# VH-VL binders against q9umr5: the designs that were tried, part 16

Target 1, 268 residues: q9umr5
Amino acid sequence: SYKPVIVVHGLFDSSYSFRHLLEYINETHPGTVVTVLDLFDGRESLRPLWEQVQGFREAVVPIMAKAPQGVHLICYSQGGLVCRALLSVMDDHNVDSFISLSSPQMGQYGDTDYLKWLFPTSMRSNLYRICYSPWGQEFSICNYWHDPHHDDLYLNASSFLALINGERDHPNATVWRKNFLRVGHLVLIGGPDDGVITPWQSSFFGFYDANETVLEMEEQLVYLRDSFGLKTLLARGAIVRCPMAGISHTAWHSNRTLYETCIEPWLS

## First folded at step 1 (VH-VL)

Design f17 (framework fv_tarlatamab_arm2)
Fold by ESMFold2-Fast, scan of step 1:
Structure f17 (fold): chain C 268 residues (1-268), chain A 124 residues (1-124), chain B 109 residues (1-109)
Amino acid sequence: as target 1 above (268 residues)
Amino acid sequence: EVQLVESGGGLVQPGGSLKLSCAASGFTFSTYAMNWVRQAPGKGLEWVARIRSEANSYATYYADSVKDRFTISRDDSKNTAYLQMNNLKTEDTAVYYCTRFGDSRGYWVAFDIWGQGTLVTVSS
Amino acid sequence: QTVVTQEPSLTVSPGGTVTLTCGSSTGAVTSGHYPNWVQQKPGQAPRGLIGSTSNKHSGTPARFSGSLLGGKAALTLSGVQPEDEAEYYCLLYYGGPYVFGGGTKLTVL
């Protein structure tokens, strides 16, 4: 009688990474049907995020249709952005808890081994030249690259994050907001020792201003304008913030204390 | 510099009402959430209520012990937070403190500055 | 009813080190509970010491530090001074409400 759980993985990841998470769910909520979506794994995680959203949408429709009482989403890292878009583009989703595990909800601005592998001579300060091109926007990483020193380029060139955050106008913005607001709970998880998501507060809709000072969610224009419903969700009591120190980026889905504190309470 | 001053406490009969005020100075009041915390004579601290800033739609939260009886509010033009207490019970007897919460700075700046408190006695 | 538990009383000698702990009836205390520590001396209003596990508030002496230890929040005083004799309260965040611990009475000779 527990609601089904759908898991969406992150960059260069696959369903195997969630074996510990599945063990925890089975221990605390035995009988829960957990589906880890095995789409866009490994190198395919670099495909444009809108392409991934379409593929994951096709996969989640039959799962949601079989669960009239609702489903929960657990979405890790880049997968949290896929789930953000799913909740907006689906006119009929029945998601209760959307659990975002260390996802760069306001974007990424940091040097990581993943970016060095793709762009070995680039520093975070010059990646905007690649990412904000049409070619760069064909890579998922560039779809949420948010350079705070070139916010004008981000707003103009981002084909994904700026649109889904309502930072740039889109014809579907009103319906996307309406759809997103159907979610029961938005559970945000992240922490200062992640080491990949930069700034780590991006997992909580905080982000750098032009001076690289982190402004929290409530100071963001997307929140103040209620562009996709964050202010409405917070007023409804539907946003849960669960930061935890001491957890590296690849450990969010395999830490028992994190699971018990931040995830388990939301798996009705 | 930064200061919070509570007022409005006093003696009231069970079933009565009181409205407490918390006057703030020395900081940008409108960007902070405000809390009320109480302490019964010789007992520990108990969190009572919080009101968030305009950026958080003035969202309010209450301890179960006071829910539906107490209402927290604020007037940013006067740099003042309020606690309207209705249907008071003898168990509500306490010193009531106001304290600030850094709304725009997450939970990192919370409960740092406290007022001196105002005594509420509920007795017949 | 969520209960936050602290040691009722602890004693330490001047110059010594003492650690106070703060536990939750809901399970392990994490940074997501935003553990906060306040000090109260007899007849005085409380004073904030630490927020969000380990963030020192302005004016908090260097000898105070906050951490997570064994599924609990911890407040450590290193090089305790006589003036540190007081009651110490922790408080934990539960997604809307806060809940205070019962307080620890720290005795310094």
Scores: ipSAE 0.000, ipTM 0.396, lowest interface PAE 16.5, mean pLDDT 87

Design f2 (framework fv_tarlatamab_arm2)
Fold by ESMFold2-Fast, scan of step 1:
Structure f2 (fold): chain C 268 residues (1-268), chain A 125 residues (1-125), chain B 109 residues (1-109)
Amino acid sequence: as target 1 above (268 residues)
Amino acid sequence: EVQLVESGGGLVQPGGSLKLSCAASGFTFSTYAMNWVRQAPGKGLEWVARIRSEANSYATYYADSVKDRFTISRDDSKNTAYLQMNNLKTEDTAVYYCVRDWSGYYRSPYGMDVWGQGTLVTVSS
Amino acid sequence: QTVVTQEPSLTVSPGGTVTLTCGSSTGAVTSGHYPNWVQQKPGQAPRGLIGSTSNKHSGTPARFSGSLLGGKAALTLSGVQPEDEAEYYCLLYYGGPYVFGGGTKLTVL
């Protein structure tokens, strides 16, 4: 029988967005128990990421407990960061495949419609003034705002991403690394036509340097220091990279070719 | 014991208004979404309105048949949900049920599990 | 607009097995529709049986089970008892609003 699948949605999203994904899973892996978590949807997706991690943690515990053979995670956009933290804070998770659908794993630095709606007069170059304040860090989108021109402020003020990436020290870092390394496979999915995640290579742990030139995962200090286990996972053969062109941000969970190429092979 | 008790039903003329109440007990009311479901005499169940918890900013949803006429609300301090019905039509005649929905804050959807006993609304001359 | 379809009526003998189905006019029913099953006996308020496809609500007998079959939600009763004679409604979630099926009248002879 197939392992259960848990799905975590993204910013301003809800469980309903995944109806096509569930159809694909039912077609290729009939009988799979799929749970799409309907927590922190719509505007509540703006709540601080650590609050969301706590809520999603409570929801996944009973699902994992019922599946001693393991579970798979499919986490979309902002939801991929929630899942990153879940794998680190849970000392008893039994996740086999963690499938990250176009998630800003190294952060976001781009003008999007979501940012314009929240901060209509702000440009990406000025958003650091808001996001790196105590007030700004009460919004999920600011928890992964990563301004490459103010890296010192990001490292000091980020209450979530800098900590979970091991870019700033934390007392629990060693335990978080040990927990994260229990994952069977880290499947990274993203592409150049996403249009929201900026740079799109953030979905693959690449990010801008101070000149806005993208450096890939293997050039990041996070990887080189093995801060939470990326280098160890890559050496173990546990990281899968599946880039695909032609897919916009809202289509990752509803494209059949993407599903068959990048997701289906990792659902045992 | 988990209970939902509806009140406020009665006879009203077409074009009139009525406000239904749903008193909840035995659970943490503020963390659950609440629904109103109705059933016309001899007919099936029809979903009417839904209000989410504070964790989802009290978001509200309505069936097309009642949109712009009905308003769902809640008062978490009183563990009570409400349905304000305006511009009532004979087609609104039904037993109205208050129904507990899944928690939207910290748990996966579990479904509509707890139902009240219903309150009859008759719209007639 | 959106229509949810159920069998109008089904008959089963005591001790038998019967499966009720629930389909959507929008396409295949998935777990993202959080299929719910509700039982209503004559003169009584409805009672929740199953939520989120297969999650039994408190007090639901072991003989009831929920699943997805061929693009539809399904409610299966195994070892049917006389007291299971009732109207059964499915309920599907559409991203905020819900839609009920027309109901299935189950007759136990």
Scores: ipSAE 0.000, ipTM 0.423, lowest interface PAE 16.5, mean pLDDT 88

Design f3 (framework fv_tarlatamab_arm2)
Fold by ESMFold2-Fast, scan of step 1:
Parts: sequence; structure tokens; C-alpha cells
Structure f3 (fold): chain C 268 residues (1-268), chain A 124 residues (1-124), chain B 109 residues (1-109)
Amino acid sequence: as target 1 above (268 residues)
Amino acid sequence: EVQLVESGGGLVQPGGSLKLSCAASGFTFSTYAMNWVRQAPGKGLEWVARIRSEANSYATYYADSVKDRFTISRDDSKNTAYLQMNNLKTEDTAVYYCTRGRFWSGYTPYFDYWGQGTLVTVSS
Amino acid sequence: QTVVTQEPSLTVSPGGTVTLTCGSSTGAVTSGHYPNWVQQKPGQAPRGLIGSTSNKHSGTPARFSGSLLGGKAALTLSGVQPEDEAEYYCLLYYGGPYVFGGGTKLTVL
């Protein structure tokens, strides 16, 4: 029988967005128990990411406990960052496949309609003034705002992403790395036509340098220093990269070809 | 610890109206979806309506049999859910139960706690 | 419209094993229907047993288990006790509405 699947949604999203994904899983892996967590739905998705991590942790503990052979995580958009932190803070997780659907793993630096709704007069060049304040860090989207022109501010003010990426020191870093490395497979999915995640290569741990030139994962200091285990996972053969063109941000969980190519092979 | 108490049932003429209340205690009411389920005498359970939490914009859903006649609502400050029933028909005669729900439950079942029910009789 | 089908009645001996099933007129029942199982004894309000296919309510005895079987949701009782005699209803989610099955009357003889 198949391992249970836990699904974590994104910003301004809910469990209902995954109805097609659940149909695909049932067709190819009949009998799979899929739990879509609809904690922090809609406007609550703006709550600080550490608060969301705590809530999702409480929800996943009993699911993992009843599945000694392991579970799979499918985490969409902002939800992929929640799952990154879950894998680090949980001393006892039994996650086999962590499938990240177009998540800004190195952060976001781009104008989105969601960001404009919250900060309507701001451009991406000016959001660092809001996001890197104590007030701004109370919003989830600011927890992964990564302005490449103000990297010093990002490193000092980010209460979430800079810490889980090991870009700034934290007392728990060694334990977080040990916990994260227990994952069986890290499956990274994203693509150039997403239209929201900027740069789209953030879904693959690539990101802008100070000139807005994208450097891929292997050129990042967090990879080179192996700050939370990416280099170790890649050497182990545990990182899967599955880019696909032609898919917009809201379609990753409802495209059959994407599912068959990038998700289905990792559901045991 | 969790309790749901329905009230407001009674005898009503066809075409009449009734408003049912469900008073909740022992849990954080505002974070749960609330459902009304009915059971006609000697028959099975029928789902009637759901109202989601504030996080889901208080979205409401209805069974086709009651759509446009019934309205579900909630007052989180009073830990109470309501069912306003208009243009009642004889086939609406049933015990009406209030039950809480969670769509995200990875371990705890949806529809886990139910009230004792309140009888609505639609008759001449 | 959408119909959820259960066995009208089943009989099992004390200590025996019985499986109740829950099918949908729309096709195979999946985990995306979040199958829920509710027990109702005569003269009592319903009580939740299992939700999301196999997730037990904290008061549900260990002898109850939920699963997906042959395109249907299933509720299995192993080592049945006399107090398990009751009506059992399944409930399936359809993206907005919920639909109950007709119920299974379990007789413990």
C-alpha cells in the first residue's frame, strides 16, 4: 500500500485548490490517504511563517506517528517554505519525498498582485523599507522577501528565511541541518512561465546576485557551505529537479502532464 | 468537554418560518466550520448546510433541497451558529443536529461532535 | 443526483470481523472525498468515528478502522462487541456539498 500524502497550500489559498491533484493521485496510486491541511487559509496565510510552522507541526505529528513506513509532503508556493522549516524543527519526522511545487526557496524579489494588494503604493525596489522592519516581519510574505540590492538588511532582519537557509547563524542550526537531512528525496518543481515566483529559479535554490543575474543553486553560499544540507543531499542523489515551461503559478497542482512527470514517480 | 446544544425547534405550519440556534462550548468555536444535518422520523441522515470559519470568508453551502429557503449564519462572539428556515414544507420535518467540522483533519475526524438535536415538525 | 450507497444491513457474530462499504454514483471513492463514518444508536444523537478515510476520533475503540477498498470507502470492525450494534453512516465530500449514505444497520448476533 502507498505512504500517506500531506498537502500544504500557499498564500491566500485553501485545501480546495488541490481537488485535481487528489484525483490524479487516486488514479495512479489508488488507496493513498491524502490529507490536505487547510490551516492558515485565506487571510490567515499572511500570519508570520514561524507561527504557521508551529500550527502545521501540531497537525502533522499524529499523521506521521501512525505511518511508521513514512509519509510524503506536497507543498505549494509559500507552503514549501513552511515544509522546509518543518523538516528542520522536527527531531522525529519520517518524510520520504518532500515535493516542492513552485516555492520561493531562496526568497522572492518581484512585484506580485498579492504584494500590491497588501502594499498598493510600493514597488519591489522599495519593499525592503517595509519588510525589513519589525512590523513587516509579522507578515509571511516579508519573511521571505529577499532584496538582492539590500542583502545586508535581509541577512540582519529576516526572522525566517535567512535562518532556515543558514544565511545567518542560529543556535539550533546544527540540529536543524541534522533533521532536514533525514528527508528521503527533495523534489523541486518550477518553471519560467510561473509569472509570480521571481526569479522562478528561486524554486530550485537559484537567486539574483547584486546585479540581478541569476546564480544557480551550486553557486550559492548556502550550498557551497552546506549550511542546511543541500550539498550533502545532492551528493546522496536525493535532490530531483523538475522544471516545466508553460505552467502558470496557479496551475502547478492541476496540470496532468506536470503530475505524471514530476510528482507521480516520487509517491511510493 | 466539547458541547453543542440546539434550540428553536417546534411545530410550524407549511409556509412558515423558524430559526434554530446551536450554542457551542469547550473549544475555539471561531476556527471550526459548522454544519446542520437533519433526520426525518425513521429515515437516514441528510446534510443541510455548512458555514466555514472567518479564515475561509464565512463561505456557505446548502443542499439543493433547501437552497434559497434556508440561511446558515454564525456569531463568533456568542459561540453560536444559526439556521434560518423560511417557506417550510412538510418534507422539512426532521430532527435537526448541529455538528462541528474540520476539513484539514489529519488525525481527528470531521463531524466528530454532535448536539442532541431539536425537532422541527411542519404540519397543518 | 449524487447518490452514496451502503449495504442496508449486515450481521456479524460477537468476536467476528465485518467490513461496511460506501460507494459513490460519480465513480470511485477517493481520499479526496474525505470519507467520514458516523455511528448512531437507537434514541441517541450520532457520534463521529472516523474521518478523512482512516483518521479516528479520540473516543473510537481500537477495533474500528477505515480504509479505501475496491473503489469504495470501508469501515472494518475486528473483534465485534454487542455494543457495536447500531446504524453506521458514511459521508462523502464533493467540493462543496456533503452527501450521506443511506446507512447500514449492523446486527450483532
Scores: ipSAE 0.000, ipTM 0.403, lowest interface PAE 16.6, mean pLDDT 87

Design f4 (framework fv_tarlatamab_arm2)
Fold by ESMFold2-Fast, scan of step 1:
Structure f4 (fold): chain C 268 residues (1-268), chain A 124 residues (1-124), chain B 109 residues (1-109)
Amino acid sequence: as target 1 above (268 residues)
Amino acid sequence: EVQLVESGGGLVQPGGSLKLSCAASGFTFSTYAMNWVRQAPGKGLEWVARIRSEANSYATYYADSVKDRFTISRDDSKNTAYLQMNNLKTEDTAVYYCARLPWGSYRYSAFDIWGQGTLVTVSS
Amino acid sequence: QTVVTQEPSLTVSPGGTVTLTCGSSTGAVTSGHYPNWVQQKPGQAPRGLIGSTSNKHSGTPARFSGSLLGGKAALTLSGVQPEDEAEYYCLLYYGGPYVFGGGTKLTVL
């Protein structure tokens, strides 16, 4: 039988968004137990990411315990960062495929309707003043705000992303790396027409330099230092990159061609 | 041991062509951006060209002084970077160095390893 | 044409402190220019000292430090040694191309 699938949603999202994904899985892998976690939905998705990690951790523990042959994670948008941290903080996870659907793995630096709704008077160039404060770090979106023009402030103030990426030292870094490296496959999905994740290459561990030129994963210090295991995973053949053009941010979980190309092969 | 070795320099007439090589050893060449830097006799350093890794589609950048005349390339299977120089001018006379760039997006962007250089003389 | 400007020459006594600066014709030098500092002694290939404003590469002596000062990149040598006499170049990043400064000849006298 197929391993259970756990789905972690994104910012301002709900379980309804995954109806098509569940239909596709049922068609290609009939009998798969799919759990879409109904936690931190809607406005609650704005809560600090470490709080969300704790809540999702409590929900996934019994699912993993019932599946000794392993589970798969499908984590969408902001949910991909939650799953990154889950894999690092759990000493006993049994995740085979971690499928990251258009998640800002190196952070976000771009204007979106979500930011305008939360901070209507702020431009992306000025958002660092809000996000890199203690008050700003109480909002999930600021936990992965990565201003390439204020990298020193990002490194000092980011309470989440800088730590899980090993960009700032943490006492648990060695344990987090060991735990993350237990994952069977890291499947990275994203594309240029997403329209929300900026730069879109953040989904593949690429990111802006200070002049907003994108540098890819292999040129990142976190990869070169192997801070949390990316270089080791790539050498093991465990990283899968599946970019696809023509898909907007809200369509990653409802496109059949994407599912068949990028997701289906990893749902053993 | 991390090493870069340039070769291919020599005497060439104005309007001629020359191809330089930079052989790398002791590190994972394919993940680094590679640069060419030159120095005219008794003058300062001038950055010439950069080629990024395969992950960045081998994107290339050139100094205005060499644009349209020079082409930087690489062969990751041979751990070698190249500089094809066409329509050479007397002003191109210089020692040509290759240098690696390990980090662009973080606090450690540095030209840490340089070759010994290869002399190109453009003269009749 | 973007120009990166350095002091042409500076003199410092052994054991003294000296600061070299690096300015840009485009405006204030920021951490986003990833200021690099390179040392070159006569007849030798250049040697990297500092990248990304203040980060020393392996082998750079403790007496060297990098910073931003008054809209310019700065290289400070504290407790200067005779072997520090050399040409020093700064290198700034402009989103694709790099531009070297004209170099500073440091005399230790």
Scores: ipSAE 0.000, ipTM 0.412, lowest interface PAE 17.1, mean pLDDT 87

Design f5 (framework fv_tarlatamab_arm2)
Fold by ESMFold2-Fast, scan of step 1:
Structure f5 (fold): chain C 268 residues (1-268), chain A 123 residues (1-123), chain B 109 residues (1-109)
Amino acid sequence: as target 1 above (268 residues)
Amino acid sequence: EVQLVESGGGLVQPGGSLKLSCAASGFTFSTYAMNWVRQAPGKGLEWVARIRSEANSYATYYADSVKDRFTISRDDSKNTAYLQMNNLKTEDTAVYYCTRERWLQSPYYFDYWGQGTLVTVSS
Amino acid sequence: QTVVTQEPSLTVSPGGTVTLTCGSSTGAVTSGHYPNWVQQKPGQAPRGLIGSTSNKHSGTPARFSGSLLGGKAALTLSGVQPEDEAEYYCLLYYGGPYVFGGGTKLTVL
């Protein structure tokens, strides 16, 4: 009766983080088959995002094949970028709701504990020197590092985000856009008290300009050019924006009010 | 650092058998399809066998030249792929390479190769 | 019985531009054949250059590009360097199995 739900975790994370989310789904949609993918857990979440996309793709194929009525994706933090790429590279996905939980969809530009752990002497202003090297692009966090003061370097060096957002040309862009547009609903969730995703509006396709002033989705070139279908989805009524204050980065998957308000309505 | 290391090559007589191993490190082996490719002395590359990941039920594929004689397998707990070669012919003499397969719109596809292991079928 | 055909040999001057092609006996090469390009230098293991028509391996120099041209897969080198002298193989996908081209020996004089 209910479509299966596939959950993709984030950076330095695992399936254990979603135990509360599974309880909520079971309470409101009993009988739902929920698969939390146990791939690229913990330190393996640092592997290049295209490597993760390949692994998650192979894992979701049999789940989608068994559910001809469609599936839902719930993708947390970095996992939201994995899901963005999955929807673009899969010619045959049958995703109804793609629920993005506080994911840096336009990239990250902020000093987080994760970055300090990995590069303890680096500041956000200098991380572009590491991330936009070939070596740096072998780390997932650098695949979506988006320094607004070095946008030319981001556009030329990003092996993942600039390509999937259509910010740099790619031969497969037309096919990726066609595939992404098959999604039923794009549900964007995030908020100002996240404390990790910087700017938090990145979860809604907003991002810094060169002066660190946040421009919203409708002012982004990727939207205006409709590079991967955001403008088309919005016109179709398929984009849902669900901002919520008072939620920290690690609480998006364990807050009942958020679940009831932003997630539950999209789990047919 | 991604590494693939082949082993098990050597000299074998026609009609004999040999089992090659490909030890993988530096990546999540279980999620990748693996391939064996060979190269006869002074000749070009020839694809010989492929095995998919568990998500694709470990599906296997073979070149017509080796079908029914060679068997590809994997042990994800050991991060190792294997090629069992039976009823070997002199035409099977080649350096055998293990390569990983990164699929669809990835930045690379047959991206990493091992150094190869020589199989000589003679006398 | 599928045959993948490449030019046996090509010569280009340093700094020049050269295009290698890869054709299939089954008809036009399409994106669905996921064309791969592999470089091999004498005495060395092969190295992946390009996959899925035009997706570069992380170590592939900017001067290499992949495309579909006239029903064939194409590998173009612009501003060829002496170290690009090597054998280049294309690899095409056929719904499960793969088939290699015969290889192109690129001479940089």
Scores: ipSAE 0.000, ipTM 0.387, lowest interface PAE 17.5, mean pLDDT 88

Design f6 (framework fv_tarlatamab_arm2)
Fold by ESMFold2-Fast, scan of step 1:
Structure f6 (fold): chain C 268 residues (1-268), chain A 124 residues (1-124), chain B 109 residues (1-109)
Amino acid sequence: as target 1 above (268 residues)
Amino acid sequence: EVQLVESGGGLVQPGGSLKLSCAASGFTFSTYAMNWVRQAPGKGLEWVARIRSEANSYATYYADSVKDRFTISRDDSKNTAYLQMNNLKTEDTAVYYCVRGYSSGWRLDYFDYWGQGTLVTVSS
Amino acid sequence: QTVVTQEPSLTVSPGGTVTLTCGSSTGAVTSGHYPNWVQQKPGQAPRGLIGSTSNKHSGTPARFSGSLLGGKAALTLSGVQPEDEAEYYCLLYYGGPYVFGGGTKLTVL
């Protein structure tokens, strides 16, 4: 039989967005138990990411406990960051494949409709003033706002992303790295036509330098220092990169070719 | 406009050495990876070597057929890439093309601009 | 030794549609192989057409499109013109090295 699959949605999203994904899984892996977590839906997706991590942790514990052979995670957009933290904070997770669908793993620095809804008069160059305040850090989107022109503020004020990426020191860093390294496969998916995740290479642990030139994962200090295990996972052959052009941000979970190419092979 | 101009090809005996140059203009050379690709007479294309930009610590990669014999390098102050070829064999006879790779700022795998090529003939 | 396989030869009529494929000995070709397509006309230097599966290079005519089909990279020409007669090479990325396919000679007749 196939391992159970747990799905975590993104910003302003809900379980309904994954109806096509579930259909694809049922067609190729009939009998798979798929649980799409119906937590922090819609506006509640704006709650601080550590709050979301706690809620999702409570939901996944019984699912993992019932599947001693292991589980797979499919985590979309902002949900990929929730899953990153789950893998670090859980001392006993049994995740085989962690499939990250267009998630801003190194952060976000771009003007999107979601940001304009929350902060309609702010440009990306000025959003650091709001996001790196205590008030701003109460919103999930600010938890992964990564302004490459104010990296010192990001490192000091980010309550979530800078910590889980090991970019700022944390008492639990060693334990979080140990826990994360238990994952069987880290499957990274994203592409240049996403239109929301900026830079799109953030989904592959690439990100802007101070000149807004994108540096790839292997050039990042977090990789070079092996802060949470990326270099170790890559050396183990556990990182899979699956970039695909022609897919917009809301289509990653509903494109059949994407599913067959990037997701299906990892659902043992 | 983007231009790549190769030079340094010629006739050389087996076991000899040649150094090819690729002069680039029309773009910010220092931010791009550069490739060498060769084509033996009447045969297909074969990728030879790549050198990344300074942002990637000038990392170099080689085809197995040329490892330990060829060295790719660059001089960003002169907008020039080089291919030092040592211990040349008759099977290294080919037209050698300089090809622009991806920009260090954007992982778009290019091979978009090619030079006209320079002929290297290895024979006795 | 990794081998990239292409059809040796294909023929298409002017105005017709043709698809060239590119397969890998390592298994299915994915977007992570960053498939590139290169055109070479007799006596000329090669020119880049498409990178990263479907990303058109500057100057590539609209009639060319790239995709992934059946575990292979694909180059499709719709409304083929006589000047499209050429050798077409695919190029796949393998984490460090690149490997070219053997080339497809497209005859427009």
Scores: ipSAE 0.000, ipTM 0.395, lowest interface PAE 17.3, mean pLDDT 88

Design f7 (framework fv_tarlatamab_arm2)
Fold by ESMFold2-Fast, scan of step 1:
Structure f7 (fold): chain C 268 residues (1-268), chain A 124 residues (1-124), chain B 109 residues (1-109)
Amino acid sequence: as target 1 above (268 residues)
Amino acid sequence: EVQLVESGGGLVQPGGSLKLSCAASGFTFSTYAMNWVRQAPGKGLEWVARIRSEANSYATYYADSVKDRFTISRDDSKNTAYLQMNNLKTEDTAVYYCTRHLWFGELRNAFDIWGQGTLVTVSS
Amino acid sequence: QTVVTQEPSLTVSPGGTVTLTCGSSTGAVTSGHYPNWVQQKPGQAPRGLIGSTSNKHSGTPARFSGSLLGGKAALTLSGVQPEDEAEYYCLLYYGGPYVFGGGTKLTVL
């Protein structure tokens, strides 16, 4: 019998986007109970990430309670950040594999069609004025906007990402780290041809320095200080990095080779 | 003001090749994904291919009926999209339309503006 | 092969209300299919009306509205005008490809 799988979608997304993923899982792991959470679909994906975390938490609790052997999470794009927070705030999660599909784990700094829809006249160089305001922090995409040229503003104004990454202090940081460390495997997936996640290495905890040079996970202060457990997980052999070229942002959940290479091995 | 103009249609023998062009004006072409849609004489619409914007690495998608035979491409410097059609079959006979698609997650405003079409006839 | 099904023909009186539906062979139509509606009059190029279930394109008359109804996408015309007589196509997104419905011939009589 296979552990149940819980799927969390991304920005402007819904459960229908995962039909190919469900087909692949059914083919390779028949009998797996897969729950694709139909919360914060479409435009509601713009709601503040802490609001989404609360809603998804309420949905996953009964699923985890019924699966004493554990569950797997597959979390796409923005959904990967929701899952990061779930693993930290839940004192009782029993997640084995957390599979992050092209999620901006260190944040986003890129001009994308998604941002132009919300802020048509903004460029990545000036979006910090909107995102790092109290009003801007009411939009999910601003919760993980990370301007490397205004890092002080990011650290002070980010109501979500800076906190879950341990980049800014929070009273619950020690408990969040303890909870996150219960995860069996952290499987990071992403690639250079994604076209949305900027820099694409954000999916692997890499990010821009002040000169827009990408520094990998092991060079990040959050890793070096082990702020939420990345260094401990890596030492334990619990971090899997699975980059793949040739895959666009909306194709991570519908590419068979990606599934067989990066996802299938972690669905015990 | 916003306009798409198809060209390159004509008569081709089975097994032949043809390249269609779609010239855009009146909007920021590079921001939009572009689609080709065809309509056989007296029949309904059939989606053929899509190419996304530079922000999405020019990702391409094809209908099963044309996969491996047709190639969609674009030149943003010329505000033009292309459809290279190889190994043409009689069932490829249709009016070919180009249409724009704004891919903004939920705001997927597909097929709002269409060209007038260009006729491709595949016959001996 | 995925099939998108529409009513082949519908008739409505001027000033009346009519709803066209769009179903999928894969199951219930959801917002994730990003239903689009396109109008085509005889001898003319198609014209986009609605995208993403209910988002009207520029120039679409106020009398047109899109929704999800009973596991299908729906296009509703309220206060139908004679000029609305046309073929209407729905279009559903399947993760990469789009699939058109067979079209509904709307007769205003």
Scores: ipSAE 0.000, ipTM 0.407, lowest interface PAE 17.6, mean pLDDT 88

